# VHH binders against F-box protein SKIP19 (SKIP19): the designs that were tried, part 31

Target 1, 302 residues: F-box protein SKIP19 (SKIP19), of Arabidopsis thaliana (Mouse-ear cress) (q9m0u9)
Amino acid sequence: MASSSSPPAAMEVGESTNWTELPPELTSAILHRLGAIEILENAQKVCRSWRRVCKDPSMWRKIDMHNLGDLDDMDYNLEIMCRHAVDRSQGGLVDIGIWYFGTVDLLNYIAHRSSNLRSLRLIRCSQITDDGFVEAVVKLPLEELELSYCSFSVESLRVVGQCCLNMKTLKLNKHPQKENDDDALAIAETMPKLRHLQLCGNGLSDTGLNAILDNCSNLEHLDLRRCFNVNLVGDLQKRCFESVKVVRHPNDSIHDIDIGSSEDEDPYDFSDIDLMSGDDDFEGYYDFSGASDFSDYDQFDF
Short names: E, the ipSAE of ESMFold2; O, the ipSAE of OpenDDE; V2, 0.75 times the mean of E and O plus 0.25 times the DockQ between their complexes.

## First folded at step 12 (VHH)

Design k5 (from y7 with S102P; framework vhh_nb_b201; at its last look DockQ between E and O 0.49; V2 from the best seeds 0.66)
Fold by ESMFold2, look of step 12:
Structure k5 (fold): chain B 302 residues (1-302), chain A 119 residues (1-119)
Amino acid sequence: as target 1 above (302 residues)
Amino acid sequence: QVQLQESGGGLVQAGGSLRLSCAASEREFDYYAMGWYRQAPGKEREFVATISRGGSTNYADSVKGRFTISRDNAKNTVYLQMNSLKPEDTAVYYCAADWDSPYEDYDYWGQGTQVTVSS
């Protein structure tokens, strides 16, 4: 085949593509897009060429442990797999994401072996204590942090901001919260270099948002989806538009946020609506109110 | 820090038997392929036997019928039972492990144990 001389043509043919004949650069590009589970369980077993690439420490500078949260249905242990992936990085790990299975012991394992870690993402890792988290991350030169659906205190967040002086990206996603500006104030006080901030489901009010805008003058992206205590209108809306390149509004779609499984949250949960309405006669979403689909009039000139 | 610790090597008369053990530490190795390799003085390291995650075994032709690899996941240990030993079996024996795969370029290696078979 002509994979070594004409990769695009070989890929375009498709029916007789020999993956073992791909140029090494294209093989590496394909493999860099895979998560650690796919690499260790499948990709490294395809052929010796792929095996060689998967064994290279440079392949493991970023470790993606994304999974569906069905840990007991797997034929392997993700924490053990993660430790193995960290070993393959040979101290060169820069970016790691962990869904569900993270523990204080695993976090310490990573922190002790990855002195150049710049990006840490913890999603639905309910087993990590505030003290364990803080102890591990104060040793790391973090510039990006995600804490999604984890139970960390405001004080832990404040300590991270005080110790990680170059924080540029923060994702702090929660189930929708009652009004509380503590996170917003801690961010405003300790993370002035932020360029990207995602606070999906945060309880901040207009007061907290103004504090962030006052102190985080480098913001380029601000994501306020499901921040139902923010009234993003008038002067505040103008302030956001003038200060920030990209703003996601409280009611914008959340389909691109990794929520793992629907067992911990469901965007279509009517429990609050049903309770407030006091009836159970709903059929679909408000079809009984006539032909209105609740859209703005000037969007549809029906 | 993963460690593989071999034991059970020594001096034995031709026709005799030895049993090598390799204990893994730091984490459970149930999900790993494990194996034994050997290197005689002046020779390249050679494959002896492997056992997969699922218990499937493979042997070098030179040891088939004489050597048996087994694993005990509860003890995090792999064994090599060596029977009908020959002077040609004299070598340093290494335990090795990697995430399960059909390939022999393992990530983890022990320090080795000497086996010497006298005439």
Scores: ipSAE 0.747, ipTM 0.910, lowest interface PAE 0.7, mean pLDDT 83
Fold by OpenDDE, look of step 13:
Formats: sequence, structure tokens, C-alpha cells
Structure k5 (fold): chain B 302 residues (1-302), chain A 119 residues (1-119)
Amino acid sequence: as target 1 above (302 residues)
Amino acid sequence: QVQLQESGGGLVQAGGSLRLSCAASEREFDYYAMGWYRQAPGKEREFVATISRGGSTNYADSVKGRFTISRDNAKNTVYLQMNSLKPEDTAVYYCAADWDSPYEDYDYWGQGTQVTVSS
């Protein structure tokens, strides 16, 4: 009975997908998941086919300049890079996100080159003055605005609300504030068409929240995470949940909010202290006894 | 937008030399790859030379050994030294810039400078 040893299954050499030969549409779909920095510094250098896709103005209708904030360690200037990205859009830019490196000059450049901009996201842009911000933004038909961890005045917010009459989405994220209804009142006064409002860390009270609910009748999403001056109980809670489809509570987790640098991890977010209570007495006495005799460093006579 | 301005073009005899300069907008030059192209009458624009952000150079076969591209980042200027010029080198020469790339395509272009080589 000759045991016919079945020949080992030929490992199907998985057809190495030649990524350079993908249809432009698929390449574009893949590359749209990259930020502008990755496209300009890496993707456009891969091959001619990828470069062609990277130069298509349609790739630059949305620009995300996400970065880690290590601006001094970069071999390139992000402001200059962003200007180049805006130029690639050929005026077709509708959405832009800027992290850390935003300047008044850059905003003016964007406003001048992208008159149809609908979404502006500024995250941790501390170099932009109130006047410069207002001057640039009031020229734009914004429907979405994010000002996360920026230092803009409430007056700037009010002016933007008065000029951008079609504001549908506002993200105004801050570090936790003392009780202050100024932002909430400015929003209630100037942004009646809001559908999405994120106020992470805002100092608004019940009074401010009521003003928003009274004046923003189209509000579908309200994010009150880390709004610790709001007492969302009783009648106010009922009103909020009856009026708004999705409400994030002040004590809800903020892990899904991109705050840029890990350094602003609230040292008090004790949530991930896995108290590994594990008592494991790993008394592992690493007996470092083996002092092996590195004697033989021979005298090379050069 | 990066602005590019060529200079140094003119009339030269065959076998002569010419140096073209291209000045770029302030503050932007260091981050761009630079190139030279040329277009002869009735012909398509053709690649001449490129220099990357890092200073790596490439040349068209037709100009290799005769032309030298260089850059001065402190002056925001790219140069094309043209030696042993031939009548076939007669063209409008264009300066070009793009974000650092190994390829011979650019987003920004100058207005061009005329180079005429007389026999």
C-alpha cells in the first residue's frame, strides 16, 4: 500500500497587486484617504500614474493639513505647502483643515483663491489674530466652521455668525472653562440654521443652553461633552432630548475627538488607568552573575 | 502662487555660452524642485534640466554635458549654464517649479526668455 504523499499544495504566489497599474479612479479613491502632507511628500513620488492622479484638481477639493504639531522638526514649511495644495485645487477648494500652523496670511490666501469654500477647520491655530480671522472668513460662504483650541474672541464668533448666514455646523472646542454664556448667547443670536453644534469644554450654563435651544430650532446634533457648568436634568434635559436627535452628555467620553497632541491628555482622564491590580510578585531575581571576561581587546597596532 | 521670472536670454553665436537665471517668489524657493524647459518654433515644449530640493540633477540627452542646472536658495534663483550652444538650441526657455518631485512635470511656469543661437 504505497502511501501517495500528496505533493505540497503549491503556495499560490498571490498575484502581487501592481498598485501602479490600478485604474485612476481606484487610485484616486485610495489617495483621497491621505492627508495633503502625505500626498505631496510621498504619494505623488511613487510613480507617474499616481502623480497624475495627485495633480488632478479634484483631489484638492478637500484639503486636510493634519500634522502632529512638531513644526520645527519638519524639513518643509506647512504654510507654503498648504498654499501649494490650495493652488492645486485651481479654485475648487470647498473644505480645508489646518492644524497648528495657520496664519493670517494663509487665511487671506485661501479666501482669495477659494471663494467657494464651505468648510473651514482651524485646530490649535494660535498665530491667527481676531481681526485677521474675521477679515478673511467674512468673505467666505461658510456652512461649516471648526475652531478647536483656538483663542478667538466671542466678538469674532458673533461677527462670523452675522456674516455667514448659512452656518449649519459649528465646532467650538476648548479646554474646560469657567461658567460663561458669551459663546452660547453669540451662537443663539447669530446662527439660527445650525444643525450640528459641538461645544466641547465650553463654559455655558443652563441659561446659555436654553438660549441655544430657543433660537436654533434646526439643531439635530448637540455635543456638550466636558460642559461641566450645564446641569442637564429635569425639564432642561427633557427639552434638550425632545428638541435634538443626538445629544452628547457632559460626562461622555471624548476619545473620539481629535485634539491633536497627546500632551493635552487631561492628566485627570483616569479612565485608562487599568488598575492592573495584578499582585504578581514577579520576584524574578535576574541573577546577572555572568560577568563574562571581555579580556581580549587585542592591540590593533595601526 | 509661485511667480517665476526668467532672464539672461539673447543672441549668441554657435559654440558660445549663455547663462539663464530664474528668480522665484520669496520664501517659497527652498521647498520646490526647479526645472528648465524649452520650446522651439513649431515644436512642442521639451524638458531640458531639473534640480530637486536636495540638489539632484537630471538632463535631457540633447543637452547632457553642455548644460548645467544649479540653484542658489539664498537668492531664490535657479540657473542654467549653457555651453557649446548649437543652432538647434534656439528656443524660448521656460523656468518651472513644483513641489519636490522626481518627475519632469511642474505646476508653476515662467513667461520664458528667448535664446537664439546663430550659425
Scores: ipSAE 0.688, ipTM 0.878, lowest interface PAE 0.9, mean pLDDT 87
ESMFold2 (binder alone), look of step 12: mean pLDDT 81; pTM 0.834
OpenDDE, look of step 12: ipSAE 0.680; ipTM 0.874
ESMFold2, look of step 13: ipSAE 0.741; ipTM 0.909
ESMFold2 (binder alone), look of step 13: mean pLDDT 81; pTM 0.832

Design k6 (from y7 with Q1E Q5V M34V E44Q E46V F47V T50S N58K A60S D61N; framework vhh_7b2m_4; at its last look DockQ between E and O 0.51; V2 from the best seeds 0.00; counts 0 for: loop humanness VH .135 < .165, unsure alone 62.5 < 65)
Fold by ESMFold2, look of step 12:
Structure k6 (fold): chain B 302 residues (1-302), chain A 119 residues (1-119)
Amino acid sequence: as target 1 above (302 residues)
Amino acid sequence: EVQLVESGGGLVQAGGSLRLSCAASEREFDYYAVGWYRQAPGKQRVVVASISRGGSTKYSNSVKGRFTISRDNAKNTVYLQMNSLKPEDTAVYYCAADWDSSYEDYDYWGQGTQVTVSS
């Protein structure tokens, strides 16, 4: 019998009209840019194609739990959501970021199930004790650690450096501190392989900075913003320029520091470096501009 | 990982009733859709009933009007009330859960509980 090949009017060039029929590779590229909250609460519910991608363990090698810290105003518990995301990784988790809601129990849950975790970022997580943090991370092969606006001790930092022998990236962002070189000396002593160091608000002096430069010979990026006890002039300034590709000075702007806000912010220079294996993104695919005719959608009868 | 434990199965005569319970450990059900499945000997596992995070329910045609799914979030438990049981209801019954959605491809599964309905 005769073919029924005529396409209906559609948003695209005249064939498929439904975003749910995108090729799996394109769908995956779109979904990889979403955080875990958006995936679980919205994206996985769109259609069967998106659902299938969102349930694939490879989608959960990197978990982003960014949020605004308004935990009491949500219909769900972020710690429970995070545990679910970790379960979906099926042991393949390599990179996780947690804002505000981190606990010792959650950290132990992650550490027990994620033997290949390379990157741990804790931002404004005040509920994790030094002992709990240390016990969890000594088990992990970390190469990247962020502890932004957390209150861990120098002893905890030293143990991490002694146990995580391949530390390449460290971010220890704090509100501006009184002069104290303890962090800098611990870093210099235990983390000789560092390539990226962010110490926003640290209390280190020129003495601490020289110790870091003496011992961290692979350092490529150094962020000293809000380190008001460093006097970056003379030989020290020249040493930094000659040894380190990117240096942020104590009085440079901090407008691009991610503090868990919903505002879009440029990633700091450290975001350009990927020290771990992971899935590739499909860069260069065409943008979903949305300038198409939305008034002509197919309807489904019940 | 969510651990699901079923209970309440057993042997019952046709026309009788049973109530199955599914309790979660380690983690609350509050944010999850939960379903009951059954697998008769030699058959594929099929969905019987499901309940959303918000309490909306769905039933297969074979049990509609006879079975009722409900949830008690305070007890972290989902129930399947089975009335007017028939021999064809004989199966292993499983509870399953996943983050809330309308799809029935759940991530977490219980061990199952046997229900046997005698003629």
Scores: ipSAE 0.619, ipTM 0.869, lowest interface PAE 1.3, mean pLDDT 82
Fold by OpenDDE, look of step 12:
Structure k6 (fold): chain B 302 residues (1-302), chain A 119 residues (1-119)
Amino acid sequence: as target 1 above (302 residues)
Amino acid sequence: EVQLVESGGGLVQAGGSLRLSCAASEREFDYYAVGWYRQAPGKQRVVVASISRGGSTKYSNSVKGRFTISRDNAKNTVYLQMNSLKPEDTAVYYCAADWDSSYEDYDYWGQGTQVTVSS
C-alpha cells in the first residue's frame, strides 16, 4: 500500500493587493510614515488615489522635513518645499521637524501660517539667528521644543521658556560641552512644567542638575547622556532616581538619538571590538626539525 | 502662500495675439509647476498649457501650435503667448501653480484675466 504523499498544496498566490485601491485611511497611515520630502517628490505621483490622500490637509498636521540625502545634490529647495508642505496643512499643522535647512524666513512663515503649532523640532539649523528664532517662537503655543545641535544663546532659551508657559518637552542636545550651568539654570527658572527633558552633551554640573530637580517637579524623563560634568553618584543620584521615573546616565549609549548625521560616528568608538579573548592556548609545537643539509655548494676554484 | 496674479487679458480681434502674464508674489517661483487654465461661459475649467519645474511643456490640442507657455525665473513670472486667436478662445484665463503637475490638480490659483476674441 504505497502511501501517495499528496504534493504540498500550491501556496495560493495571494491576490496581489492593489495598493492603489486601499482605503484612504490605510493609505494615509502608510504614507504618514514617509517624510514630507518623500511624499511631495514621490508618493503623490504614484496614482490619483495616493495623490488625493497626499493633498488632504490632515496628512500635513505633522511635517517631518528630514533629508537623508546630500543637500547639495537636490534638484529642489527644501525651504520652498517646506513652505508648500505648511500650506498643505491649511493651518492645521501641530508638529514640525526641520533638519539643517531652517531659516528665519521659514520660521516666520511657519509661525504665521500655523498658529496652533505645539511641537517644533530644529536639528542642526545653524542659519537661524537668535533674534529671528525668538521672534517667531514666542508667537507659538509650543508644548514641545527640540533644539538639537543648534547655536542658540541661553538668553533665547530663557525668553522662549518665559513665553511658552506650557512647555512639557525640551530636547536640547549638543556636542559635549565644558562645565556650564547656564542652560540648566534657564530651564529651571522658566520651564517648571517639563515632563521630558533631554540634555545630551550639555555642560551642566551637579549644581545645574539640582536646580532642575528643585524647579521641575513634574519631570518624568531626564536624559543626561554625555553630560560628563555631572557626577551622578551618592545623594544626587538618589535624589534624581527618586524624583524622576526614567533617567539616562551620562555614560549610557546614544545609539537611539537621532543626531541627523552619520558622520559624527566617532571613528574611534572601538567599543564593539569584542576582543574575543579566545584563550586558545594553541601551543603549536613548531617542530623546527627539518634542518635540511645545504652541504653541497661546491668550491668553485676561481 | 503663493499668490498668483494674472494680467494681459483684453479684447482682441480674431487672428490677433495676446500675451498673458502670471506673476508670483514669492521668490523662486521656478520651483513650482505652472498651468494655464481657461473657463468659457457655462463651461468647465480646462487646462490649456502647463510647464513643469524642469521646463517641460504641455498643450491641449485646441491650442497646440498657437499658444506658447514660457517662464522668466528672474521675474517670477510665467507667460502664455496666444497667437492666431479665435472666438472659441474667449474665456477667463487662470494661472495655477503646484509643487508637482503630474495630475494637473494645482494648489494655488490666480483670480483670472478675461480674454475676449471678437469675430
Scores: ipSAE 0.843, ipTM 0.944, lowest interface PAE 0.6, mean pLDDT 88
ESMFold2 (binder alone), look of step 12: mean pLDDT 80; pTM 0.811

Design k7 (from y7, 15 letters changed; framework vhh_7zox_3; at its last look DockQ between E and O 0.59; V2 from the best seeds 0.00; counts 0 for: pae E 2.3 > 2)
Fold by OpenDDE, look of step 12:
Structure k7 (fold): chain B 302 residues (1-302), chain A 119 residues (1-119)
Amino acid sequence: as target 1 above (302 residues)
Amino acid sequence: DVQLVESGGGLVQPGGSLRLSCVASEREFDYYAMGWVRQAPGKGLEWVSDISRGGSTGYADSVKGRFAISRDNAKNTLYLQMNRLKPEDTAVYYCAADWDSSYEDYDYAGQGTQVTVSS
C-alpha cells in the first residue's frame, strides 16, 4: 500500500496587492510615514495615483524635512524644497520639522504662509539669527517648540515664551553645558502651561529645576537626561516624582533621542562590545608529571 | 509661491511666428520642470510643451515640429518659439512650473498671455 504523499499544497501566490490601486486614504496613510524629501523626490513619481495623493494639501499639514545634514551632497536645495512643501499645504500647515538647513528667510516664509502653525521643530539650525528667529516665531500660535542643538540666546527663548502663551511642549536639547540656570529661569518665568519639557544636556542646577517645578504646575513629562548639574536626590527627587508623572533621570540612556548626527556617538562607547566572556574553562590539566627524580646528588661528608 | 510672468503674446497672421517668454522667481527656476499649457476659447486646458530640470523636452502632437521650448537658467526664463501658427493655436498661453515632469496637475502657473492667430 504505497502511501501517495500528496504534493505540498501550492502556496497560493497571494494576490500581488497592486499598490497603485489602493484607496487614496490608505495611500495617504502609507506615504505620510515618509519625510517630505522622500515624497517630493520619489513617491510622487511612482504613479499617477500616488502623485495625486502627494499633491493633496492634507498630506502637507505636517512637514518633516528630516535629513542627515549632508547638504552639499544633495542634488536639490532643501530650503527651496521646504518652501515648495509649505506651498503644497495651501496654508494648512500645523507642524513642521527642519533639520540643519533652516534660514531666517525660510522661517519668514513659513510664518507668512502658515498662520496656524502650532508646532515648530528646529534641529541643528545654525544659520538662523536670534533676531530673525524671534521676528518669525512671535507671529505664530505655537503650542510646541523644539530648539535642539541650536545656538539661540536665552533672551530669544524668553521673548518666545512671552509671546507664545499657549506653549505646552518645549524641547531644548543641547550638548552638555556648564552650570547655568538662565534657560530654566526663562522657562519658569514665561511658560507656565508646559506639560512636556525636554532639557537634555541643559546646564540647569537644583535652583533652576526648583524654579521650573514652582512655576510649571501642569508639567507631566520632564526629561533631564544629561543634565549633570542637577543633583536629583532626596527632597528634590521626591518633589519631582510627586509633581511630574514621568521624569527622565540625568543618567538615563539617550538612545531614543534623535540627535540628527551619528557624530555624537562617543566613539569610545565600547559598551556594546559584548565581550563574549568565553569562559572557555580550558582547564588544560598541564600534567607536570615529568618531575625527573634528581635523586642522586651524593651527601659529601665534610 | 513661485511667481511666473508670461510675455510675447499678440496678434499674428496664419503662418506667422511668435516667441513667448516666461520669467520665474529668482533662485527657484532651476529646481522646477517648466512647461506651457494653453486654453482656447470654450475649451479646457491643453498641455503644449514641457522641459525637465535636465533639459528633456516634450511636445503635444498638435504642436510638434512647429513649436520649440527652451530655458535659460541664468535668466530664470522659459521660452516657447512658435512657428507656422494656425488659427487653432489661438489661446491664452500659461507658463507652468512643477516639482516633477508632469503638467497635468502643475504646481504653479502664470497669469497667461493671449495669442491670437487670425487673418
Scores: ipSAE 0.462, ipTM 0.795, lowest interface PAE 1.4, mean pLDDT 86
Fold by ESMFold2, look of step 12:
Structure k7 (fold): chain B 302 residues (1-302), chain A 119 residues (1-119)
Amino acid sequence: as target 1 above (302 residues)
Amino acid sequence: DVQLVESGGGLVQPGGSLRLSCVASEREFDYYAMGWVRQAPGKGLEWVSDISRGGSTGYADSVKGRFAISRDNAKNTLYLQMNRLKPEDTAVYYCAADWDSSYEDYDYAGQGTQVTVSS
């Protein structure tokens, strides 16, 4: 087995590497790069060695449920699959990401069984109520939270900040909003330990940004893309670049933002024509970028 | 977790029949492969039968032609019809479930139901 170091067949069609003969440590390293869907539907079926590794609870400390949102075209249920993945972690889950299919019941299932969850990412999960979200999250020792294209109130955000005292990363991405500093003020009041903040499309003004800079003194990365009510000039610009190592500007490219795929989603419908700029308003381009690394679609014949 | 509860065990004479049931709870079992495993007194676990997500069945040689596995997804229930029972079928029978049963290892198992074949 010393002679085999090739990646798994899922990464390159036509490889002749004998995956059943790889050392378990190398097999584990390869499989850690895969998402939960690919593991359960494909990788664990390859051979007994891979299945043994895929059943080890340590493989399930991080669960990635990335998908394209076309749930009706699948012969499996992502919510049930997610519950199965959580069960495999045997209480050791620390990081989970859920796109589209999240519900209050699923979130409660996760929270009840994952007392050490540090990172929760919800992308386009519009079925979760404010009350359901708050009740689940206040039990968890979160240090990282992503709420992208979800409809949670500022009061829910404030409660999270008040209860999760070690919040270090917040991603709160929205379709471009009219001027409103409520989120920025809640963040400034409740999350002083933030190191990374992404507010794509937020309605904050220069006032809200100053409040964040006043209160989040550990901030290392600040992403203000599509925050069209912020004007980074003069003293504010100087302050921002002196306080924060990495700053993304309101008009910077959004090609690397994880915008979920859906035929029924079109960000262009919410854009004000006067606020658009050519570089940061390439509507739909990210939605057609295909799958991310560790895609939830089989790119090889099985 | 998937919760599995077996029933239908008991005492029968050689040549008799029993039907075991297993009800799955907490979530729909439609998306799972399911099976039966048994443990005779003083012996290790022995795979008996399985049924895939899509309904394909498999049987151990010792039970082929005598046992029939089936599932009713609408009732979240797995069945094992056991005919022409022999004393060597005496065991605790466990219901089991997994995302894939290709290797006879299961993530979930019930508490078992006793089957005793004796005159």
Scores: ipSAE 0.442, ipTM 0.796, lowest interface PAE 2.3, mean pLDDT 80
ESMFold2 (binder alone), look of step 12: mean pLDDT 85; pTM 0.862

## First folded at step 13 (VHH)

Design l1 (from k5 with Y106F; framework vhh_nb_b201; at its last look DockQ between E and O 0.70; V2 from the best seeds 0.73)
Fold by OpenDDE, look of step 13:
Structure l1 (fold): chain B 302 residues (1-302), chain A 119 residues (1-119)
Amino acid sequence: as target 1 above (302 residues)
Amino acid sequence: QVQLQESGGGLVQAGGSLRLSCAASEREFDYYAMGWYRQAPGKEREFVATISRGGSTNYADSVKGRFTISRDNAKNTVYLQMNSLKPEDTAVYYCAADWDSPYEDFDYWGQGTQVTVSS
């Protein structure tokens, strides 16, 4: 009785999904997850179909110029790249994020080319002056503003609040500050329509918080992480949680806040607390840094 | 927005040579792929030559071996050396620029310069 050993099931060579043959809509949906740098430097060079999608103005309604801050080590100028990205939008830009490399000239260029901009995010943009910032931003119908780890004055914030009357979201993140209610008072005075407020590391006190709660009646989200001058106890705590749907406490984790390159060792990086926090799906920033060897694409004789 | 200005067009006899120049806006030139296109009367615009950021070149078959594209980054200028010109080369020549790409489509265009090759 010869045991006929059935030949091992041929592993069905899974049909390698030809990514170049995807419908444009699906390609667009995939490519929208990439930053502008990745699109311009990599994605648009993959194939003609991808390039076509990358050149569609709809792809550039939102521009994210996220980078690691190593500006001197880049083979390209991010300001020039950002201008090109803005041009790709053909005036349809509504949301832009700029990391590190922001300039007054770039901001003016954006303001001139994108009159319908609703969201501006500036992260660690130290080259932008107060006057240049105000001059550009007051021309824009902003509803969302992020100024994270920038050095803008409270007066600039006040002027922007007075001009941008439909401000719904403000992110004003700083390194932990001494007690100072100036930002909080400026917000309370000028931004009554806020629904989302993030003040990570702000120096506001109970007085500043009360002023915000008194004047921002539409506030749904309040982030007070690293606001160590606020004492959320007793009546103030009750008022805060009764008025606002979501409140982040001063001592809550900041791991979800993109603070830029890790080299700025925030001396308060309490990251060494091994809190065994569970499997939160780090949507892995695909570090496409490893695809260095695009050298071999020279041989496609088209 | 990248501004492109062509120059060097004119009238030349068949078999002659001409060198076109295209000056680009300051500060932007080094990061762009550059190209030349041409449009003859009553015809569609056609690809002539491209040069990448890295200096790789591509040519239309109709001009291969006769035309040479080059760039001078210090001058923010791309050139088209045209040799052995033919009456069929008569067209408006357009300079073009885009972010570095291996493909023949561009976002920015010059106003063009007329090249006329007489028999």
Scores: ipSAE 0.746, ipTM 0.901, lowest interface PAE 0.8, mean pLDDT 87
Fold by ESMFold2, look of step 13:
Structure l1 (fold): chain B 302 residues (1-302), chain A 119 residues (1-119)
Amino acid sequence: as target 1 above (302 residues)
Amino acid sequence: QVQLQESGGGLVQAGGSLRLSCAASEREFDYYAMGWYRQAPGKEREFVATISRGGSTNYADSVKGRFTISRDNAKNTVYLQMNSLKPEDTAVYYCAADWDSPYEDFDYWGQGTQVTVSS
């Protein structure tokens, strides 16, 4: 059953076969698609076969704590659950994503127990101070960092770039900002090994973009969506095309990024760009048909 | 780091009673299943009792009716009331915890407390 390249074969086996008797390798492949919440609250309770797979530290090399931010409506505490998931990795954690509930104490817990962590993603974690973030992150051999809709200073970003010498992927997403090149200059100065850069909503100008292109010569993917202070035309456009394999333009759709969007909001309003405003959203989604929380990591995880 | 600390063990005469306690630390254990295991010298560690997040209990046949597991989430503590003790109950008793599940293969373990039942 694992040799089929067709989804119907997998669905057929699910309908006619007792999932509790699948080979561990096939069970593991299915369970790897689940997040930590689904595993701990449901999948590990199905049967002893699934339980054994869910207890294997290899299942916890990547932890995704994606949630809808409705923390008061849950029957459990996500920070406590996250600590438990980190414990199950037994030091093998390489990739963790935390939405909403992240704290300095949790970050320190992770950093102390995950010396091989390569990827850290923090989305809408407003409780983490600059000092707490820096202290935890400089201990980690990070190659990938996401800071989406968080409140970190340029100085914290610069320190991270100076200490994490092998940074290859940076996602630094914000609600659209007024013109400001500070982030771009810090990135250009401290992260020359970047291959993938996502700056959705950044205030950088053509000056900041040129600085990035000057110093990040290995850049393969550059995402400038909602970077409304960049005029990607003429010589700059030519430079981007010649230097970077994939470029997302300022006005490209952001349907795959969770920004707390309203489908009717004007994506070009700059009135709140220089302030962190939380759920404010300046891009509208026409033809949107689904949940407002889009969590596709495959498109931008390089 | 999570720590489970047992107490309440000791020497008791056959027919007597003991109450074991296990205090958990580092985090709230409200969302965890808790349990007790025991290991006599030269024997494999064996299941004694569990209590789920919601208070549902399960017991080994050898202790059913004599032992009672309970929890007090406000004190972050699980208990084992052991009545009508027999010499074969002599063992080191271990507290265990894991994210709530109906299974007994727990992630966290205490250091154990000795219970000795004399004839």
Scores: ipSAE 0.732, ipTM 0.903, lowest interface PAE 0.8, mean pLDDT 83
ESMFold2 (binder alone), look of step 13: mean pLDDT 82; pTM 0.833

